# VH-VL binders against Sensor protein DivL (divL), part 23

Target 1, 212 residues: Sensor protein DivL (divL), of Caulobacter vibrioides (q9rqq9r547to758)
Amino acid sequence: NVSYELRTPLTTIIGYSELLERADGISERGRNHVAAVRAAATQLARSIDDVLDMAQIDAGEMALEIEDIRVSDLLLNAQERALKDAQLGGVTLAVECEEDVGLIRGDGKRLAQTLDHLVENALRQTPPGGRVTLSARRALGEVRLDVSDTGRGVPFHVQAHIFDRFVGRDRGGPGLGLALVKALVELHGGWVALESEPGNGSTFTCHLPETQ
Key: E = the ipSAE of ESMFold2; O = the ipSAE of OpenDDE; V2 = 0.75 times the mean of E and O plus 0.25 times the DockQ between their complexes.

## First folded at step 20 (VH-VL; framework fv_ustekinumab)

Design z0 (from q3 with heavy chain W33S Y101S W106S Y107S, light chain Y32S; at its last look DockQ between E and O 0.37; V2 from the best seeds 0.00; counts 0 for: pae E 7.9 > 2)
Fold by OpenDDE, look of step 20:
Structure z0 (fold): chain C 212 residues (1-212), chain A 123 residues (1-123), chain B 107 residues (1-107)
Amino acid sequence: as target 1 above (212 residues)
Amino acid sequence: EVQLVQSGAEVKKPGESLKISCKGSGYSFTDYSIAWVRQMPGKGLDWIGIIYPRDSDTRYSPSFQGQVTMSVDKSITTAYLQWNSLKASDTAMYYCAREGSDSTGSSDAFDIWGQGTLVTVSS
Amino acid sequence: DIQMTQSPSSLSASVGDRVTITCRASQSISDSLAWYQQKPEKAPKSLIYAASSLESGVPSRFSGSGSGTDFTLTISSLQPEDFATYYCQQTYSLPYTFGQGTKLEIK
């Protein structure tokens, strides 16, 4: 299993890096280097997961585990996971969920993964003092999940391609993040959209069917 | 190795048509947009336009709109820039360049450049 | 269209010098700014993207800074191979536009 072969050593690197970060007798400079190693390894692990997940989807081998999911919990958990990064970036991370959104049927893990990618993207695009908002509403036979940011927005000419697979520069990922979002949402029978104006932030929307 | 290789120098007369090429190799051709840039002799860089090989979506500079046509042949990973009727003022070096992208697909710098195609138009 | 203005248009410097080139956009372009180096009879080479990110293979003596409208390319210690013309380019919106260039010559 390629996944196991790649993840195992990374887990080891990450684990030992964390231990070293807390160890006594390490200089500040040394601790910083260890932190850098941990960060790099963590990033690599995420990148690998993205690549493998995409490959699995491409092969038609990713099966969703459908369950009832409370939408509000989904958003709040995503907020919690990204809170530290948001704080480090000086970005306010908020959740706005209507009380009547209730439950959806879907794969909790994959929807969480979807939100994580969107939130991560939003945080990367939002300067200090900005805001990222997770929201959800039920309408027109679907549940809409939005991740909005007050960042620089997406140029109009690239918006049509924003969910395409890119072999981009290593700016926190292999360029599969948004493509994976699209793929995961589509596996749920939904679709994704972008609303953005350059200079005025972006809103990424996942349209999910009420019944799956 | 990732590279863009352009067709050779062209010497033409006014009114003639021309199609120059830019072949990409060493990377997934459809994953990157290709931009064309003009550089007149002794002058700076002028952006002509950009084409997305995946779906052949094109964007032109207003200054070049209707003056040139961009196209791609994905099967041979080649981009093209063509004129239907050349002018003396079209004399310049023409570069193709791959547009890099970040993890979100946002546009950034042209990270790979062709060697350029010199086009000379004179009577 | 967004106009990009570089300064200076030309600059003379010596090996080992710290060199600074500036680029100003007519409107805010956030961090959507690239820097290129072009040597005579050669294609431009990408140096910096996203205002401050160094392209792979580019020496660390090159650095970019700035956001909004004002940007700077810095060469911390000029090397003989650095004498060339430098261009900034906004990647914020179409049409893409370049600065007029800065020719860096040997003093």
Scores: ipSAE 0.070, ipTM 0.676, lowest interface PAE 2.9, mean pLDDT 91
Fold by ESMFold2, look of step 20:
Structure z0 (fold): chain C 212 residues (1-212), chain A 123 residues (1-123), chain B 107 residues (1-107)
Amino acid sequence: as target 1 above (212 residues)
Amino acid sequence: EVQLVQSGAEVKKPGESLKISCKGSGYSFTDYSIAWVRQMPGKGLDWIGIIYPRDSDTRYSPSFQGQVTMSVDKSITTAYLQWNSLKASDTAMYYCAREGSDSTGSSDAFDIWGQGTLVTVSS
Amino acid sequence: DIQMTQSPSSLSASVGDRVTITCRASQSISDSLAWYQQKPEKAPKSLIYAASSLESGVPSRFSGSGSGTDFTLTISSLQPEDFATYYCQQTYSLPYTFGQGTKLEIK
């Protein structure tokens, strides 16, 4: 009920913003303002969905739909979904996955969601001319999915709690994207890690066990 | 109200020790890094270093490494800057500042500043 | 260390003038740049973060632009209360260095 009540006005705002953006007689500056409104409304809709997914996980009500997933396809599909954003930001988005990584057992939708949050984070942090790399390797008992960037890195005060809810909420959104990454990976029986030095990029790693 | 309140002005002689404080209030102290900044009389701002209160992870500017010590006491939400042996060249205003962050955890500007502590070192 | 160079070191302007202050980094810092205003005998005040994002409560006559190595702070119509020294700071990599400052004097 809450989801419907929030999504309906946001869908209306997004729809009217799209109409205004294509309308005759609006200035280039006006189109930029309308595009900003549409982007904000779209981000709010995604934030609402993240809150609802977290609530479902907290209640123990999210059931994974486990299947065999080709790791290379998982990474390539994530790259394709983010390619336009990477190009607009002047960032190289690459996939490095060895042939013998093979398959994992997991929920394809939720693992895609996980990667999309990590890639969005990496692109936001990476200046033009930088690089974001999706990679994977198989180790005894697990597959490791990495999202690495050459960006700004993670501030000291957030590193120990980067996956906690509400990190960085003072200046943008509810701060749930990385918390949802952690929750989804843990629902798969795995865990997440960060390696970062402020000013020298970041690597986020999802450790996914072979056995579910 | 989010604020940083610093200890009062100090007048010291060369060779003396000193510990000045910065008390945070109105926010979760362990969620935000605290930086220290020096401003010599009539001069610009020098970044001294930064400390994360939750685990005391500390990083100094190379020019201040070994010259000062930053520390924190989480139980009273207070950060400290300390000298073992003051020099006349340590005469300056010292500020503490809280680091803000965006929703992605990227480093931001220092959004809350203490009022400053004037340290005067003279014979 | 990343060196931050501001220009000019000082300037004089009249109320209503458009003022620009520039900051150059010795290497690319993306948009990891902040601007501060400091009035005499007061702590610095954050104006802009992430090169162009205005802090809450800062008048809209202030704006920031730039990415990479070249950044600009603009005051579109100078007011008497804008007399101050302005500093840029990079927050890209340690140590988080400041520019040397730009003193804005009102005629």
Scores: ipSAE 0.026, ipTM 0.608, lowest interface PAE 7.9, mean pLDDT 86
ESMFold2 (binder alone), look of step 20: mean pLDDT 91; pTM 0.935

## First folded at step 21 (VH-VL; framework fv_ustekinumab)

Design w1 (from q3 with heavy chain G100A; at its last look DockQ between E and O 0.60; V2 from the best seeds 0.72)
Fold by OpenDDE, look of step 21:
Structure w1 (fold): chain C 212 residues (1-212), chain A 123 residues (1-123), chain B 107 residues (1-107)
Amino acid sequence: as target 1 above (212 residues)
Amino acid sequence: EVQLVQSGAEVKKPGESLKISCKGSGYSFTDYWIAWVRQMPGKGLDWIGIIYPRDSDTRYSPSFQGQVTMSVDKSITTAYLQWNSLKASDTAMYYCAREAYDSTGWYDAFDIWGQGTLVTVSS
Amino acid sequence: DIQMTQSPSSLSASVGDRVTITCRASQSISDYLAWYQQKPEKAPKSLIYAASSLESGVPSRFSGSGSGTDFTLTISSLQPEDFATYYCQQTYSLPYTFGQGTKLEIK
């Protein structure tokens, strides 16, 4: 398993980096360097996962493990996973989920992955003092998952292409994350959408069917 | 190295057709919009249009709509700007430029420019 | 279309001077503003994007500020190589539009 072979050493690097960050006798500069190593390793791990997952999807080999998922838990767990990064970025991360949203049938892991990518994207685009909101609602036989941010939005001409696969990341572009979101949601029989206005933030929406 | 290399200077007569090129290298060509900018002699910069190489999505300035055509050949990572019938008023320097992402992941400024193609149209 | 108006159109300064160029948009463009430097017979060079972000490799003496309709490019201490024409550009909406340019000349 290529994934295992790559993930193991990265886990090690990340783990030791974290230990070093907390170690005594390290200068502030040193800690910053260690943090940079950790961040780089973490990013690499994510990138590898994205590439592998995309390849699996392209090959038609990704099978969804369908289960009943409490939508509120899905959002809350995503919030929890991203909370530290949000705090570091000075961004408020909120969840707005109606109590009656209930359950959906889907792959919990893949939906979590989807939200993670959307939240990561949102956090990246949201300056300090901004807000990222995860929300969900049920309507018309579907569950809508929204990730909204108060960032600077997406230029209009780019919006139609926002879910494209991007390989070039000279300045830290979107990469494969949003493309993967689209692919994963579509695997669930759903579709993705973007609503955005330059200067007025963005809302990424996952439209998921209630049943698979 | 990321760069855009444009075709050489052109001297044409009114009514002639012309197609100039802009070749990208050192980066994923299909990931970045390519803009064209006109600069008439001694004047400022005029945005002509922008094209997405991946699917050739094109957006023109209203001032240039119908006057020029943008296209790309992804196989050779080249963008083109063409005229079917040149006018004397088309005399200018023409630049291609890459619209880049910022560090937050959205498109902003033109970070890479071609060296320009001088087009001279005279009878 | 969004009109971009630079001021001044021309400016004379000396080496070491603090120079400020302003750009005004006809409507709010948030922070979708870029600054370029162009030297004679050369292509424009990107200086600032997103109103205040410094392009890679650009000296720190360059800075951008502003949001909404009013923007400023500042050169804290003018160097000989900084004499050029500067352009602002809004990237808020299509069609993209540039300011008319500011020619910075040696006093």
Scores: ipSAE 0.834, ipTM 0.916, lowest interface PAE 0.6, mean pLDDT 93
Fold by ESMFold2, look of step 21:
Structure w1 (fold): chain C 212 residues (1-212), chain A 123 residues (1-123), chain B 107 residues (1-107)
Amino acid sequence: as target 1 above (212 residues)
Amino acid sequence: EVQLVQSGAEVKKPGESLKISCKGSGYSFTDYWIAWVRQMPGKGLDWIGIIYPRDSDTRYSPSFQGQVTMSVDKSITTAYLQWNSLKASDTAMYYCAREAYDSTGWYDAFDIWGQGTLVTVSS
Amino acid sequence: DIQMTQSPSSLSASVGDRVTITCRASQSISDYLAWYQQKPEKAPKSLIYAASSLESGVPSRFSGSGSGTDFTLTISSLQPEDFATYYCQQTYSLPYTFGQGTKLEIK
């Protein structure tokens, strides 16, 4: 209800800004201003969705739509969705997943959302010329999904707090995205981990139960 | 405006206790670590420690472990530095600072500093 | 603990000069190095983060460089307001450590 009331004006702003960006007869500086407005509105809409998703999970109201999901497809689709952002950032986005990893049981939409947040975080962390790798492996009792980057890493004292809800930093940061990753993975009965050494990139791992 | 405002100067005697404060405003207080830094008269900067307001995760420099206590009251967005028993050698300027460690990899430094609290310990 | 060795301890220069201050870490800290400016009776002010990134609002005459163990702060054309003490700090791991400072004085 409240979501609909907030999304309607944002959708209108995003829609009209897209139309203006494609319009003939506006200046290049005008296009840059409109692109900035569209980017800000898009980011706000995502933040609202993240808040509402977190609230649904906290209330126990998010119902997962469990299905068999081919892990290789999950990773390849995430790569496809992020290709433009990776190219704009000058970052190589790769998938390393053997077909024999097979299937997992999960909600395809929510696992895609999880990977999208992790990839977005990795791309922000990784300067031009760097690399982000999506990979998976099957371990005893679980499937592990990894998102690795060659970025700056995470300071040691911050690592245990990386999944906190960052409601709004004026100085950058993950916002609610990593907190939502943790919540969605835990809703699947799994858990998330970070391995990082400052200056030496990061690897985020989602541990998911094997197919029953 | 994003700022850290510290309590006023203190003149104390050896053996007395003291608690000085650092109030954050204009930003999400629980999203950032707060550090304390000492500067003795005419000397450089010494890092005392850092505290995370959300859960009070606290890390001290080995040089200050057991010498001071850091705490927060997040309901009033305030961090504290406290001594149980002051010594003359505690005479210094004490700064609080916000640590902005960006998990996106674009910033990691003390970006906002308090104005400082001068603590003088003498009879 | 990571020791930060800053040099020189003081430097005398004239308006318009190019000045360079160095900072050496006792181990690799990648680019986790910040520079601060402190004027008398004032709190430090952030100048440079991530070794070479200029803080918002800091004049472009300031620049930082280096990675690993050796870092420099450069002021390309010294202005009257730049006379201050400068500190480097490693931000790689706790406990954080500062260089001993470089006092930049007017000739």
Scores: ipSAE 0.675, ipTM 0.835, lowest interface PAE 1.4, mean pLDDT 89
ESMFold2 (binder alone), look of step 21: mean pLDDT 91; pTM 0.929

Design w2 (from q3 with light chain Y96R; at its last look DockQ between E and O 0.79; V2 from the best seeds 0.72)
Fold by OpenDDE, look of step 21:
Structure w2 (fold): chain C 212 residues (1-212), chain A 123 residues (1-123), chain B 107 residues (1-107)
Amino acid sequence: as target 1 above (212 residues)
Amino acid sequence: EVQLVQSGAEVKKPGESLKISCKGSGYSFTDYWIAWVRQMPGKGLDWIGIIYPRDSDTRYSPSFQGQVTMSVDKSITTAYLQWNSLKASDTAMYYCAREGYDSTGWYDAFDIWGQGTLVTVSS
Amino acid sequence: DIQMTQSPSSLSASVGDRVTITCRASQSISDYLAWYQQKPEKAPKSLIYAASSLESGVPSRFSGSGSGTDFTLTISSLQPEDFATYYCQQTYSLPRTFGQGTKLEIK
């Protein structure tokens, strides 16, 4: 398995980087370098996963493992995973989930992955002092998952293409993350949307059916 | 190296057609919007329009709508600006430019510019 | 369309001077403002994006500030190579619009 072969050494690099970050006798500069290595390795792991998953989807080989998922847990877990990064970025990461949202049938792993990409994107776009909000609501036979940010927003002419696959990341462009979000949500029989205004942040919405 | 290379200077007469080119290299051509900018002699910069090479989504300035046509050939990573009938008032330097991305996603500024194509239209 | 107005249209300064150029938008554009430098017979060069972010490779003596309608480009200590025409551009909406330019000349 190519994924396994790539993930194993990356896990090792990440693990040892983390250990070094906590080690005694390391200069501040050294710690910064180690942190950079960890960050790079983590990013590489994510990129690899994105590429492989996209390839799998393109091949029609990705099968969803459908289960009952508590939507509130889904959001809270996503919040927890991104909390450290949010804190480092000086961004407030909040969850707003209505009590009546309940359960959804879907692939927990893939929905988590979807939220992770959206949250990552939101955090990247949100300056210190800003806010990223994960929310969910049930209406009209669907569950709506929102990731909102108070960032710079998305240029109007780009919005129609926001979920396109981007290959080049000269300076940290959108990459494959949002494309994967779209693909994963669509695999669930849903659809994605963007509401954004330059200077007024963005809201990415995943529309998911209640039943699969 | 990321760059945009434009076609050479053009000398034309009124009524003639013209198509100038802008070739991108060193980056994923289909990932970045390409804008065209006009600069008349001794004047400022005028935004003509922008095109998304991936699907040729085009947005024109109202001032240039119907006056020019933007297009792309993805296979050779080239953008084009064309006139069907040139006017003397079309005499200007024409630049293509890439709207770049930053670490936060995008900033819609032109980070890469072509060297410009001088178009002279005279009787 | 959003109108961009630069001030001044031209100014003379000496090497080592602190230079400030202002740009005003006809409406709020948040921080969607870019600054460009253009030398004679050359293509414009990007200096600042998002109102205050320095483009890669641009000297630190250049800085941008402002939000909403009023923006400023500052050169902390003018160098010989900085004599050029500068343009602001709003990137908030289409059509993109530029200021009329500020020509910085040697005093």
Scores: ipSAE 0.791, ipTM 0.893, lowest interface PAE 0.8, mean pLDDT 93
Fold by ESMFold2, look of step 21:
Structure w2 (fold): chain C 212 residues (1-212), chain A 123 residues (1-123), chain B 107 residues (1-107)
Amino acid sequence: as target 1 above (212 residues)
Amino acid sequence: EVQLVQSGAEVKKPGESLKISCKGSGYSFTDYWIAWVRQMPGKGLDWIGIIYPRDSDTRYSPSFQGQVTMSVDKSITTAYLQWNSLKASDTAMYYCAREGYDSTGWYDAFDIWGQGTLVTVSS
Amino acid sequence: DIQMTQSPSSLSASVGDRVTITCRASQSISDYLAWYQQKPEKAPKSLIYAASSLESGVPSRFSGSGSGTDFTLTISSLQPEDFATYYCQQTYSLPRTFGQGTKLEIK
């Protein structure tokens, strides 16, 4: 409810930035400045949404809209949303999901949000020439959604705390994204795991139960 | 300004206890590991251990295990290094440092250091 | 524990020189290496993380390279304020370990 009041100024800034990028006669230097403003405003809007979502979860006020979701579509849509960022970073973004994985019970909006945060984290950790893979499988009475990267991995001592809230103001830090992933997956009755060795990439797995 | 401010120099005798402090400011104290590093006079740097202020998860170097205790008081954003019984060989400069992160990935370099606390133990 | 062997232990150079300091790990540490600068009577200062990434505010004359076991810190044109002791540190695993240091002195 209150999100419209916080979101509207940023949407206006983003919208006018897009118009300026297309404006007749704008210089290349001006276009670069406008693109930077648009990127910053977009990132701020996402950060505000994350904070509001976490607050709503903390208050016990987030209700999931459970429905049948085709897993292959969930992964392909996440790939499409991140394709530009992957291309700019020189990273291959792939989906490996066989059609027989089928359906999952969940909130499509929140599961998409979950995957977006995991993909953003994977792209952030993966240098040019690397690979990020979204995959899924059905095993042991659950559906597992994997986001794997060939990036730097996660330091051993950090792995125990990877899903805690992090705020790194001086160098941009990990933020709230992974904490929100954990919270959203737990709202679905599932859990999130990490497999990583420094230097050998990372795999985040969302374990989603087949029932409710 | 992000900073770590340590307690002042100490002159002690063998067998005495000591607790030195490291106060963090200008950042979210519970979101970063705090390390302690010893530098003996004229020597290099020795890693003592790290502590995570949110839950006091602590990891010691094997050579310091059982020799010192690290702790934190979140309410005043302060980390501590403590000895129950000092030895002359504990004479050194002691630094606290924060582990840093960046938006491109995780790394564990110490991006912010305290000014150091000189501990002198002599009879 | 991962041992870090740093060389040389000391080095004399003139303003304007290109200097190189090396650091070798006893096992592969990927790019998990940091470099620090310490001036007399001062706390260490972070220069480089992840083997080659410069910390904010560090002059571009500093660079780091290497991966696996062999790493270098290079100063392309030495300035008067660069005379200090330099340490490498592996950030791959606990316990963290430092090299023994390289003291860089003016000729």
Scores: ipSAE 0.597, ipTM 0.813, lowest interface PAE 1.9, mean pLDDT 88
ESMFold2 (binder alone), look of step 21: mean pLDDT 91; pTM 0.938

